# Miniprotein binders against q96jn8r1131to1294, part 144

Target 1, 164 residues: q96jn8r1131to1294
Amino acid sequence: TLEFLENHGKNILLSNGNRTATRVASYNQGIVVINQPLVPQLLVQVRIDFLNRQWTSSLVLGVITCAPERLNFPASACALKRAAWLLRGRGVFHNGLKICEKFGPNLDTCPEGTILGLRLDSSGGLHLHVNGVDQGVAVPDVPQPCHALVDLYGQCEQVTIVNP
Below, E stands for the ipSAE of ESMFold2; O stands for the ipSAE of OpenDDE; V2 stands for 0.75 times the mean of E and O plus 0.25 times the DockQ between their complexes.

## First folded at step 12 (miniprotein)

Design X44 (at its last look DockQ between E and O 0.88; V2 from the best seeds 0.81)
Fold by ESMFold2, look of step 12:
Structure X44 (fold): chain B 164 residues (1-164), chain A 83 residues (1-83)
Amino acid sequence: as target 1 above (164 residues)
Amino acid sequence: SKEDLAKKLIELYKKALELVEKGASEEEIRKLLEEVVKIAEELGDLYLIDYAKLALEEFERGDLDDLRYYIQLALMYAEELLE
């Protein structure tokens, strides 16, 4: 029963049994977190439901290692200064700093209907899946526990948790 | 042009770092950071806007380490946009 946590960005409306997140205002305040930590056999997948291409950038996907229930989220994931590994555009970022120039697809150009997945491997490596295809290890040796995060940023106005 | 505005933004950020290192007045630095926000908004790029606002906010809080942090992030991003 994967759901988005009730603690989320201020511009998020949860629906569909908390499996759908919609950003209902502005371009940010759209951070959501999955309600259980990643474990090696868990594949967390979200589908991009709704995009507004008038914004310059799109969703961010990644993990945080802080307990999400009490966290005061920043307006945008780019302000996560610690305990965060994020896939943004084509890059991988750790605590706001780019650590990999290109990994997987450009998230800023993924169309509606794209299914994006996150999982840990047995070594703690973070994998991205795109439409069911493993893109490899984005981040080696992520500390556990870690929690899957989506920032409905810019273009991305709605995502839904889907089963593998 | 948008390229000229992005180059101006980079110039202003570099000047802001110099002024901070030299201990320039808060008013001088604030005016420069406010101009950066204006240029970022004219460009309409969301990350430029977020970094500019974050830099100004950290300066207002007196957090010079985080000010430098967001300026560096903004510079790296802006340089990539020009390529």
Scores: ipSAE 0.785, ipTM 0.903, lowest interface PAE 0.8, mean pLDDT 92
Fold by OpenDDE base, look of step 12:
Structure X44 (fold): chain B 164 residues (1-164), chain A 83 residues (1-83)
Amino acid sequence: as target 1 above (164 residues)
Amino acid sequence: SKEDLAKKLIELYKKALELVEKGASEEEIRKLLEEVVKIAEELGDLYLIDYAKLALEEFERGDLDDLRYYIQLALMYAEELLE
């Protein structure tokens, strides 16, 4: 069963059998990691449940290749300096550095109810899915094992893991 | 204006980097970074705020490499905002 790990950002409250993450304070400290590592053909999906328009920006989605159980999470995914490939806005980032300017839809403007998915293909390419539609390879040749990461940032205050 | 604030932020970051390379006083560098935090907060851009706070934190812990790292991230982001 896919769940969020108990090791998470300080402002996160887990519920619904650890399948729902809610950021209960501020705009940051909202990083969560999914328990099972991504393996080829496994589609991991989260649904944006609630957006708080008080804030700007929105969730960051990606993968980490370090051990998530022991990771000391920073306040924001933008502070991850190693082992991180992230989708933020319309950009792709590696260890904080933008490596792609325009990819898929702008995550900052995805409405509530949007289902975002991550999947590795047989070549190690990381795919983004939006509402069931494969947006293509966001990151080629991602190191394995890796875990899906969601940063409940800015507007995004709640997400839930959903099955395909 | 927001544009003016962003330009000022960029200017201060570049000045901070210059002072670091020249071995300027910690107090002078700290004041610049603190001002950047204030400007970022006035701008209301969350990532600029985060980068500024991270830069200041790294400076305070004495990690100049990571300081440079976050300043560079902030500069790249701020410059994109001005495009």
Scores: ipSAE 0.791, ipTM 0.914, lowest interface PAE 0.6, mean pLDDT 95
ESMFold2 (binder alone), look of step 12: mean pLDDT 84; pTM 0.805

Design X45
Fold by ESMFold2-Fast, scan of step 12:
Structure X45 (fold): chain B 164 residues (1-164), chain A 83 residues (1-83)
Amino acid sequence: as target 1 above (164 residues)
Amino acid sequence: SKEDLAKKLIELYKKALELVEKGASEEEIRKLLEEVVKIAEELGDLYLIDYAKLALEEFERGDLDSLRYYIKLALMYAEELLE
């Protein structure tokens, strides 16, 4: 049973058996992490439930390779100093540095109802899935163990974990 | 203009970084970082606002490595905005 960890950004409220995350204030402090490591073959999926168009940027999705249970989360996932591979807009970022300009769809423009997934392949490649469609390898050779992370940033105020 | 604000933000960050390396007064560095926060808020870019506030917060904590990290992230981001 996949759930969001109780350790999360300070503006997050968990509900629906910790399967729904809502950012209840501002545009930031909205990081959530899945309760189980992202092992090969596991597809972790979240649905965008609610977008607030008062903000411009939207959710960030990715993995961290540090233990999340006691991590002090910064205001945004992109501020994480180490152990983070993140997808923001169309960019792929490692510890704040952009390592790919154009990958998959623009995450800042995904509408409500979009289902976003993360999966590791057998070679440690991190894949993004959008509405069931594999976008390919965003990051090769992700160190393991790693943990799936969603940053409810900007427009994205609510996501829910969904089964495949 | 937004471009002029972004350029001013970049210049203030570069000056703050120089003052940190020279061991200038905390008050002088703090004033620059506070001005960067104001410029970022005027620009209205959420990442620039977050980076500016994180930089100031880490400076107040005395964590100069984290300060330098957030300044570098902000500079890379702001320079990309100008492209």
Scores: ipSAE 0.663, ipTM 0.837, lowest interface PAE 1.1, mean pLDDT 91

Design X46
Fold by ESMFold2-Fast, scan of step 12:
Structure X46 (fold): chain B 164 residues (1-164), chain A 83 residues (1-83)
Amino acid sequence: as target 1 above (164 residues)
Amino acid sequence: SKEDLAKKLIELYKKALELVEKGASEEEIRKLLEEVVKIAEELGDLYLIDYAKFALEEFERGDLDDLRYYIKLALMYAEELLE
């Protein structure tokens, strides 16, 4: 059963059997990680439950290749100094460097109810799925093991893991 | 304008980085980083605010590598905003 790890950003509250993550304060400190490594064939999906339009930026999705169970999370996923591949807005970023400019939809504008998925293909390519539609390969050759990460940043204050 | 504020923020970061590399006074560098925080807050952009505060915090801890890292992230982000 997929759940969010108990180790998470300090503004997160887990509920619904650790399948719902709510950011209860501010706009940052909202990183959560899935409790199982992202392996080929596994599709990890989260639904955007609540957007607070007081803020302008929104959630970030991606993978990290360090062990997450005791990681000290920075206030934003984009500040991670360990190997991370992140999707923010329409950009794809590796360790802070933008490696693709216009990939998939703009994550800052996805409405409540949107289901976002991460999947590795058999060659280690990271795919983004939006409402069941594969957007293609965002990142080729992600090192393994890797872990799916969601940063409830800015507008995005709640997500829930959903079954495929 | 917001564009002018973003350009000023970039210039102050470049000056702060120059002073760090030259080993200038801590008080002078701190003043620049505090001004960057104020400009980021005036801009209201969440990433610029976070990066500015992280940079200042790492400077206060004496971690110049992390200071440079957050300045680098802030500069890349601010330049994207201007595109």
Scores: ipSAE 0.711, ipTM 0.850, lowest interface PAE 0.9, mean pLDDT 91

Design X47 (at its last look DockQ between E and O 0.93; V2 from the best seeds 0.82)
Fold by OpenDDE base, look of step 13:
Structure X47 (fold): chain B 164 residues (1-164), chain A 83 residues (1-83)
Amino acid sequence: as target 1 above (164 residues)
Amino acid sequence: SKEDLAKKLIELYKKALELVEKGASEEEIRKLLEEVVKIAEELGDLYLIDYAKLALEEFERGDLDDLRYWIKLALMYAEELLE
């Protein structure tokens, strides 16, 4: 069963069998990681449940290749300097550096109810799915094993893992 | 204006880098980085705030390479905001 790991950002409260993550304070400290590593053709999806519009920006979505159980989470995903491929806004980032300017929809403007998915293809390409629609390859060659990461950042205060 | 704040932030970051390379006093550099944090907070951009705090933290830890790293990212981001 897909669920968020107990090792998470300090402002996160897990509920619903660890399938729902809620950031209960500030705008950051909201990183969560999904327990099962991504394998080819496995679609992992989260739904944006709640947006707090007093903040700017929104969730960051991506993968990490380090052991998530031992990860000392920084305050935000943007502070990850290694083993991280992230989708932020319309950009793709690797270890903090932007490697693609415009990819897919702007994550900062996705409304509540949006379902965001990550999937590895057989060649190691990381795909973004939005409401079930494959947006294409965000990262062409991701090392395995890797885990899906969600940073409940800025506006995004709650997400839930949903089945495809 | 927000544009003015962003420009000021960029200016201060560049000055900070200059002072680091010149071997200026830690207090002078710290003051600049703290001012950057304040300006970022006034501007209200969360990533600018985070980059500023990370930069200051790295400086206080004595890791100048990572300081430069975060300043670089902050500068790139701030410049994009002005486009």
Scores: ipSAE 0.800, ipTM 0.915, lowest interface PAE 0.6, mean pLDDT 95
Fold by ESMFold2-Fast, scan of step 12:
Structure X47 (fold): chain B 164 residues (1-164), chain A 83 residues (1-83)
Amino acid sequence: as target 1 above (164 residues)
Amino acid sequence: SKEDLAKKLIELYKKALELVEKGASEEEIRKLLEEVVKIAEELGDLYLIDYAKLALEEFERGDLDDLRYWIKLALMYAEELLE
């Protein structure tokens, strides 16, 4: 069963059998990671439960290729300098650098109830799914093993893992 | 205005990079980076705030390569914001 790891950003509180993550303070320190590697065929999905519209930006998601149990998470996913491929706003980022300017919907404007999914295809391509719709390959040839990461950044204060 | 503040933030970053390349006073560079943090906080854009704080943190650690890294990312972000 999929759960969020106990190693997470300091402002996160896990509940619902570690399937719900709530950011309880500020706008940052909200990184969570799924408890098993993202292997081909596995679809990891989270639902946006609560948005605080006092903040300007929102949820970031993607993958990291370093071991999550030994990570001292930075305050925000944008601070990950190595081994990170992230979907943020309208763009795709590798280690902080934008590698695709416009992919999928703007994640800063997804409403409460949106279900966001990450899946690795058989060729190592990372896919984003939005409300059940495959947006295509955001990142080709992701190194393995890799781990699904969600940053409850800015507006996004709560997410829950949802089964396919 | 918000646009004028964002433009000032960009110019302060460019000046900070120039001073770093010249090996200028630690105090002068710190003052510029602190002003950038203040402007980012007034603008309220979370990425501008985070990049500014990351740049200042690396400067205080003496890591000029990571300082340049965060400034470059901040400039790319701020310039796209103004498009």
Scores: ipSAE 0.755, ipTM 0.881, lowest interface PAE 0.9, mean pLDDT 92
Fold by ESMFold2, look of step 13:
Structure X47 (fold): chain B 164 residues (1-164), chain A 83 residues (1-83)
Amino acid sequence: as target 1 above (164 residues)
Amino acid sequence: SKEDLAKKLIELYKKALELVEKGASEEEIRKLLEEVVKIAEELGDLYLIDYAKLALEEFERGDLDDLRYWIKLALMYAEELLE
């Protein structure tokens, strides 16, 4: 029953019962948010469906702690200066600032078909899963409630929510 | 070359910070930030483009603290690219 919220970036078209998001123009305006907050034991997964490798960077994955239903999203997730913890390239960013140089795979090189997952552990740690494999704790203590966010940035033109 | 453009971009950002600290005219700073946007677009790196546009936008709003913020993030990113 996980879906992308209807409040999303301006270049997003939702389809497949709001489980698929497609960026239909440009390289940005592609932020989407999952309609339920993360809670322990909830694994939110998206599959990378379509990449256009002519752009220099790819999707961003993370969480936001602002209520997402009425936010005015910026054009790109890198402009989120508050309440955002983002996985971008190989780094972890908090409110735009890199807080970890290297965590997990380089998201800019993940191929089509990669399944990326986010979940909270019982201590509020944010875990990344890649193709079902837990990469460990990216952020040790995320404030709750928080929602999973995907920015269909640059190369990434389509993702689909998939069941674990 | 792309390396020369990236070095020019860094130079212009550093000059923009100096001009802001000195209280230079808005027109002088605006022209410099507009040149930064053009160079970022020529380089074709999406984060350089986003940071450059954010910096110019905050300058147009008159928010010098946020202008400094985006310039510092842009410099950090640009220097990583040259490593």
Scores: ipSAE 0.772, ipTM 0.894, lowest interface PAE 0.8, mean pLDDT 92
ESMFold2 (binder alone), look of step 13: mean pLDDT 84; pTM 0.802

Design X48 (at its last look DockQ between E and O 0.97; V2 from the best seeds 0.80)
Fold by OpenDDE base, look of step 13:
Structure X48 (fold): chain B 164 residues (1-164), chain A 83 residues (1-83)
Amino acid sequence: as target 1 above (164 residues)
Amino acid sequence: SKEDLAKKLIELYKKALELMEKGDPEEEIRKLLEEVVKIAEELGDLYLIDYAKLALEEFERGDLDDLRYYIKLALMYAEELLE
């Protein structure tokens, strides 16, 4: 069963069998990681449950290739300096540096109810899915094993893992 | 204006990098980084705030490489905001 690991950001409270993550304070300290590593054909999806318009920006979605159980999470995903491929806004980032300017929809403007998915293809390409629609390859060759990461940042206050 | 603040932030970061290369007093660099934090907070941009705080933290830890790293990220981000 897909669920968020107990090792998570300081402002996160897990509920619903660890399938729901809620950031209960501030705008950051909201990183969570999904327990099972991504494997080809596995679609991992989260739904944006609540947005807090007090803040700007929104969730960051991506993968890490380091051991998530031992990771000391920084306040935000933007501080990850290694083993991280992230989707932020419309950009794709690797270890903090933008490697693609425009990809898919702007994550900062996704409304509540949006379902975001990550999937590896047989070639190691990381795909973004939005409401069930494959947006294409965000990262062409991701090392395996890797884990899906969600940073409940800014507006994004709650997400829930949902089944395809 | 927000644009002016962003430009000022960029200016201060560049000045900080310059001072670092010259080996100028750490206190002056500290003051620049602290001012950047204030400007970022005034701007209200969360990533600028985070980058600024991370930069200051790395400076205080004495990790100049990571300081440069976060200044780079901040500069890239700030410049994109001005586009």
Scores: ipSAE 0.780, ipTM 0.909, lowest interface PAE 0.6, mean pLDDT 95
Fold by ESMFold2-Fast, scan of step 12:
Structure X48 (fold): chain B 164 residues (1-164), chain A 83 residues (1-83)
Amino acid sequence: as target 1 above (164 residues)
Amino acid sequence: SKEDLAKKLIELYKKALELMEKGDPEEEIRKLLEEVVKIAEELGDLYLIDYAKLALEEFERGDLDDLRYYIKLALMYAEELLE
């Protein structure tokens, strides 16, 4: 069963059997990681439960290729050094460098109830799924093992893992 | 304006990198990084605030590689913001 790891950003509180993550303070320090590596054909999905419009920017999701169990998380996923491929807004980023400009929906404007998914294809391509619809390959050739990551940043204060 | 603040933030970061390369006094670099934090807070952009605070924190820790890394992230982000 998929769960969020107990190692997470310091503003996160896990509940619902570690399947719901809530950011209880500020706008940052909200990184969570799925407890198992993202292996080919595994679809990991989270639902946006609560948005706080006091903030700008919203959730970021993607993958990291370093071991997450003892990782010291920075204030935001976008500050991770190497080892991270992230979807923020409509961009795809690796180590701060924008590698794709307009991919999928704008994550800063996805409403409550949106289900976002990550999946690796057999060639190591990272796919984003939005409400069940495959958006295509956001990142080719992701090194393995890798781990799905969600950053409850800005507006996004709660997500829940959902299974198909 | 927000555009002018973003340009000023970029200018201050570039000055900080220049002083670091030349081995200029720590206090001058600290003042630039502290001013960047103030400008980021005035701008209200969450990523610029986080990068500015991370940069200052690494400066205080003496980790110049991580300081350069966070300045790089901030510059890339700020330039994207100005497009």
Scores: ipSAE 0.790, ipTM 0.891, lowest interface PAE 0.7, mean pLDDT 91
Fold by ESMFold2, look of step 13:
Structure X48 (fold): chain B 164 residues (1-164), chain A 83 residues (1-83)
Amino acid sequence: as target 1 above (164 residues)
Amino acid sequence: SKEDLAKKLIELYKKALELMEKGDPEEEIRKLLEEVVKIAEELGDLYLIDYAKLALEEFERGDLDDLRYYIKLALMYAEELLE
């Protein structure tokens, strides 16, 4: 079953059979990773459970292509300098650098209850789903294996893994 | 104003890069980066704060490549905010 990995940001508490992640302090140290690599036709979905609108910016969603079990996560996903493709705001970032100015909706404006999904297509393209709707290919050729990553950043204080 | 603070933050980052190219004393560069952290915290923008703290952290670690990397990311983000 899909769970958040026990190796996570320092401000995360896992609950609900490790399917719910809550950031319990500050605005960062909130990186979590799904415990199984993405494979074609696996849709990993998280629901935004709680936002604190007093912070700026919100969650980051994406993939990491190095082994996550032994990784020392930085405080924030913006510091992932290697092996990371991230969706942040409306942009797509590779290793911290913006590679696409606009893709999909602005993640910083997604309300509580939004369900965000990631999957690989057969070509290794990374797709974003929003409330069940495929937004298209964010990254055309992601190296495998890769794991879905969520940074409970800023406004985003809780997410839960949900089934399709 | 917030716009004046953001412009000052950009100015300080650019001055830090200039001093690094000239090989100026580390203490002056550290002071600029510390002031950038203070300005970012006053602005309250979380990415400005993160980039500023990362830059200072890499400076203290002696990793000038990563220092330049985070300064450039911070500048791109800060200039986008002013547009």
Scores: ipSAE 0.711, ipTM 0.872, lowest interface PAE 1.0, mean pLDDT 92
ESMFold2 (binder alone), look of step 13: mean pLDDT 85; pTM 0.815

Design X49 (at its last look DockQ between E and O 0.92; V2 from the best seeds 0.82)
Fold by OpenDDE base, look of step 13:
Structure X49 (fold): chain B 164 residues (1-164), chain A 83 residues (1-83)
Amino acid sequence: as target 1 above (164 residues)
Amino acid sequence: SKEDLAKKLIELYKKALELVEKGASEEEIRKLLEEVVKIAEKTGDLYLIDYAKLALEEFERGDLDDLRYYIKLALMYAKELLE
């Protein structure tokens, strides 16, 4: 069963069998990691449940290749300096550095109800799915094992893991 | 405006790097980075704020490499906001 790990950002409250993450304070400290590592052809999806528009920016989505259960999470994904491939806005970032300017839809403008998915293909390419539509390879040749990471940042205050 | 503040931040970050490279006093650099944080907060842009705070934090802990790292990120982000 896919669920968020108990090791998470300080402002996160897990519910619904650890399938729902809610950031209950401020705009940050909202990183969560999904328990099972990504394997080829497994589609992991989260739904944006609630947006608080008093903040700028929104959730960050990506993967980490370090052990998530022992990770000391920074206040935001932008502070991850190693082992991180992240989708933020329309950009793709590796260890904080933007490696792609424009990819897929702008995550900062995805409305509530949007379902975002991550999937590894057989060649190790990381795909983004939006509402079930494959947006293509965001990151080629991602190291494995890797875990899906969601940073409930800025506007994004709640997400839920959903089945494909 | 936010754009004006972003331009100011870029200026101050460049100044900060200059001060670091020429071996300016820690107090001078700290004050500059604190000013950067204040200006970033005026923008309301969370990443401007966070990069500024991270830069200051790294400086306070004495990690100049990571300071440079976050200034780099901040500069890149601020410049993109102006495009």
Scores: ipSAE 0.820, ipTM 0.924, lowest interface PAE 0.6, mean pLDDT 96
Fold by ESMFold2-Fast, scan of step 12:
Structure X49 (fold): chain B 164 residues (1-164), chain A 83 residues (1-83)
Amino acid sequence: as target 1 above (164 residues)
Amino acid sequence: SKEDLAKKLIELYKKALELVEKGASEEEIRKLLEEVVKIAEKTGDLYLIDYAKLALEEFERGDLDDLRYYIKLALMYAKELLE
């Protein structure tokens, strides 16, 4: 079954059989990674459980193409020096470089209860799903293997893995 | 304004890269990076704050390559805010 890895950002506490991630301090150090590689047609979904309006900015999600089990996570996913393709706000980013300006809805404004999904298509395209609706290809030709990553940044303090 | 502070951060980061390239004193570079952190905190923007702190931390470790990396991330982000 899908779970968050025990290796995660230092401010994360895992619960609910490692299916719920809570950031228990500050606004950063909240990266979690799914325990299985994102293989074509596997839909990984998380629900936003709790938003703290004290903070600005919110959840980032995407993929990394390095082994996550012993990775030393930085303060934010956007600071990763490893290969990462990330969705932040309405942008798509690769190692800080914005590769698409307006893609899907603004992730900084998704309310509690929103279900966000990541899926690879048969051609290696990374798709974002929002409340069951496919937003299209955010990143073509993602290198394999890759792993789904969620950064509980800023406002987003809790997410739970949900089944389709 | 946040935009004015972001513009100031861009100029300070450019100066930090120049000082590093020129081999300026550690104290001069440290004071500049500490000012960058203070200005970033005034913006209330979490990414500006994180990048500023990461840059200073790598400088204190003596890792100039990672210092340059985080400054470049900060510059890209600050410019994005001004678009």
Scores: ipSAE 0.817, ipTM 0.905, lowest interface PAE 0.6, mean pLDDT 92
Fold by ESMFold2, look of step 13:
Structure X49 (fold): chain B 164 residues (1-164), chain A 83 residues (1-83)
Amino acid sequence: as target 1 above (164 residues)
Amino acid sequence: SKEDLAKKLIELYKKALELVEKGASEEEIRKLLEEVVKIAEKTGDLYLIDYAKLALEEFERGDLDDLRYYIKLALMYAKELLE
């Protein structure tokens, strides 16, 4: 089943059979990774369970292409300089650099209860889903294998893996 | 205001890049980057704070390429914030 890996940010507490991740301190150290690589028919979905609007920014969603089991995660996803494609705010970032200034909704404004999904299409394109609706191709050709990543950053203090 | 602090950060980051390019003393660059962190913390903006801390950390590690990299990211973000 889909679970968050035990290798995660320092401020994460896993629960609910490792399907729920909670950031229990600060605003950072909240990176989690899904335990299975994306494959074309797999839709990985997380629900935003709890937001603390004290903070100025919210979660980051994306993929990494390096093996996640023993990776040393930085404090924040913005410091991922290698093997990362990230959706942040309205932008798409590759290894920390913005490669698309707007794609889909602004993730910083997604309310509690929003279900965010990632999948690969048959051409290796990375799709974002929002509440079940395909937002299109964020990244046209992601190297495989890749794993879905969530940074419980800023406002986002809890997410849960949900089934489609 | 947050906007005034972001404008100040842009000024300080540009100065930091100039000092690095010209090979200014490590003490002068460190003091400037420490001021950047303090101003970034006053903004309450998490990305301004993270980029400032990352820039200082890479400078302390002696990694000037990554220092320039995080300053570049900070400048781009700060300019977007003012739009």
Scores: ipSAE 0.750, ipTM 0.886, lowest interface PAE 1.0, mean pLDDT 92
ESMFold2 (binder alone), look of step 13: mean pLDDT 87; pTM 0.841

Design a01
Fold by ESMFold2-Fast, scan of step 12:
Structure a01 (fold): chain B 164 residues (1-164), chain A 83 residues (1-83)
Amino acid sequence: as target 1 above (164 residues)
Amino acid sequence: SKEEELFKKAEELAKRALKLLEKGDYWRAAYLYLLAAELALEAGNPELAFEYARKAIELAKKSGNEYLLKWAEDLLEKIKEEL
């Protein structure tokens, strides 16, 4: 069973059997990690439940290759300059370095109800899925083991793991 | 050895980059060559790292990807210091 790990950013509250993450304060300190490694062909999906348009930017998705239970999470996923491959806005980032200007839809404008997914293909390429549609390879090679990460940053105050 | 593992991974990345080239996927191929160049340099083979970095520059230019181009140019300068 997929759950959010109990080690998370300090503004996060987990509920619904650790399948819903809510950021209860501010705009940051909202990183959550899936409790199982992202293995090839496993599709991890989260639904955007609540957006607060007081803020400009929104959630960040990606993977990390460090052990998540040992992490002292930074204020935002963008502060991870090592062992992190992230999708933010329209950009793709390799350890803090932008590698693609425009990939898939703009994550800062996805509405409530959007289902976002992460999947590794058999070659270790990281795919983004949006409402069931594979957007293609965002990062061609991700080291394993790796763990799916969601940063409830800015507008995005709640997500829930879904698996249909 | 660790160096041999790094070298093998670099070769695998370069071969995958070539497959992406066959599909016309230039920026992803450039990214894989950049990873291959870094691993080749770490494995103690700056000559191979230089070849991969040059390919990455070519492909980054071809794809118009200014970010990968900057990374490749910076990496090439570091590689030259080891030659």
Scores: ipSAE 0.770, ipTM 0.889, lowest interface PAE 0.9, mean pLDDT 92

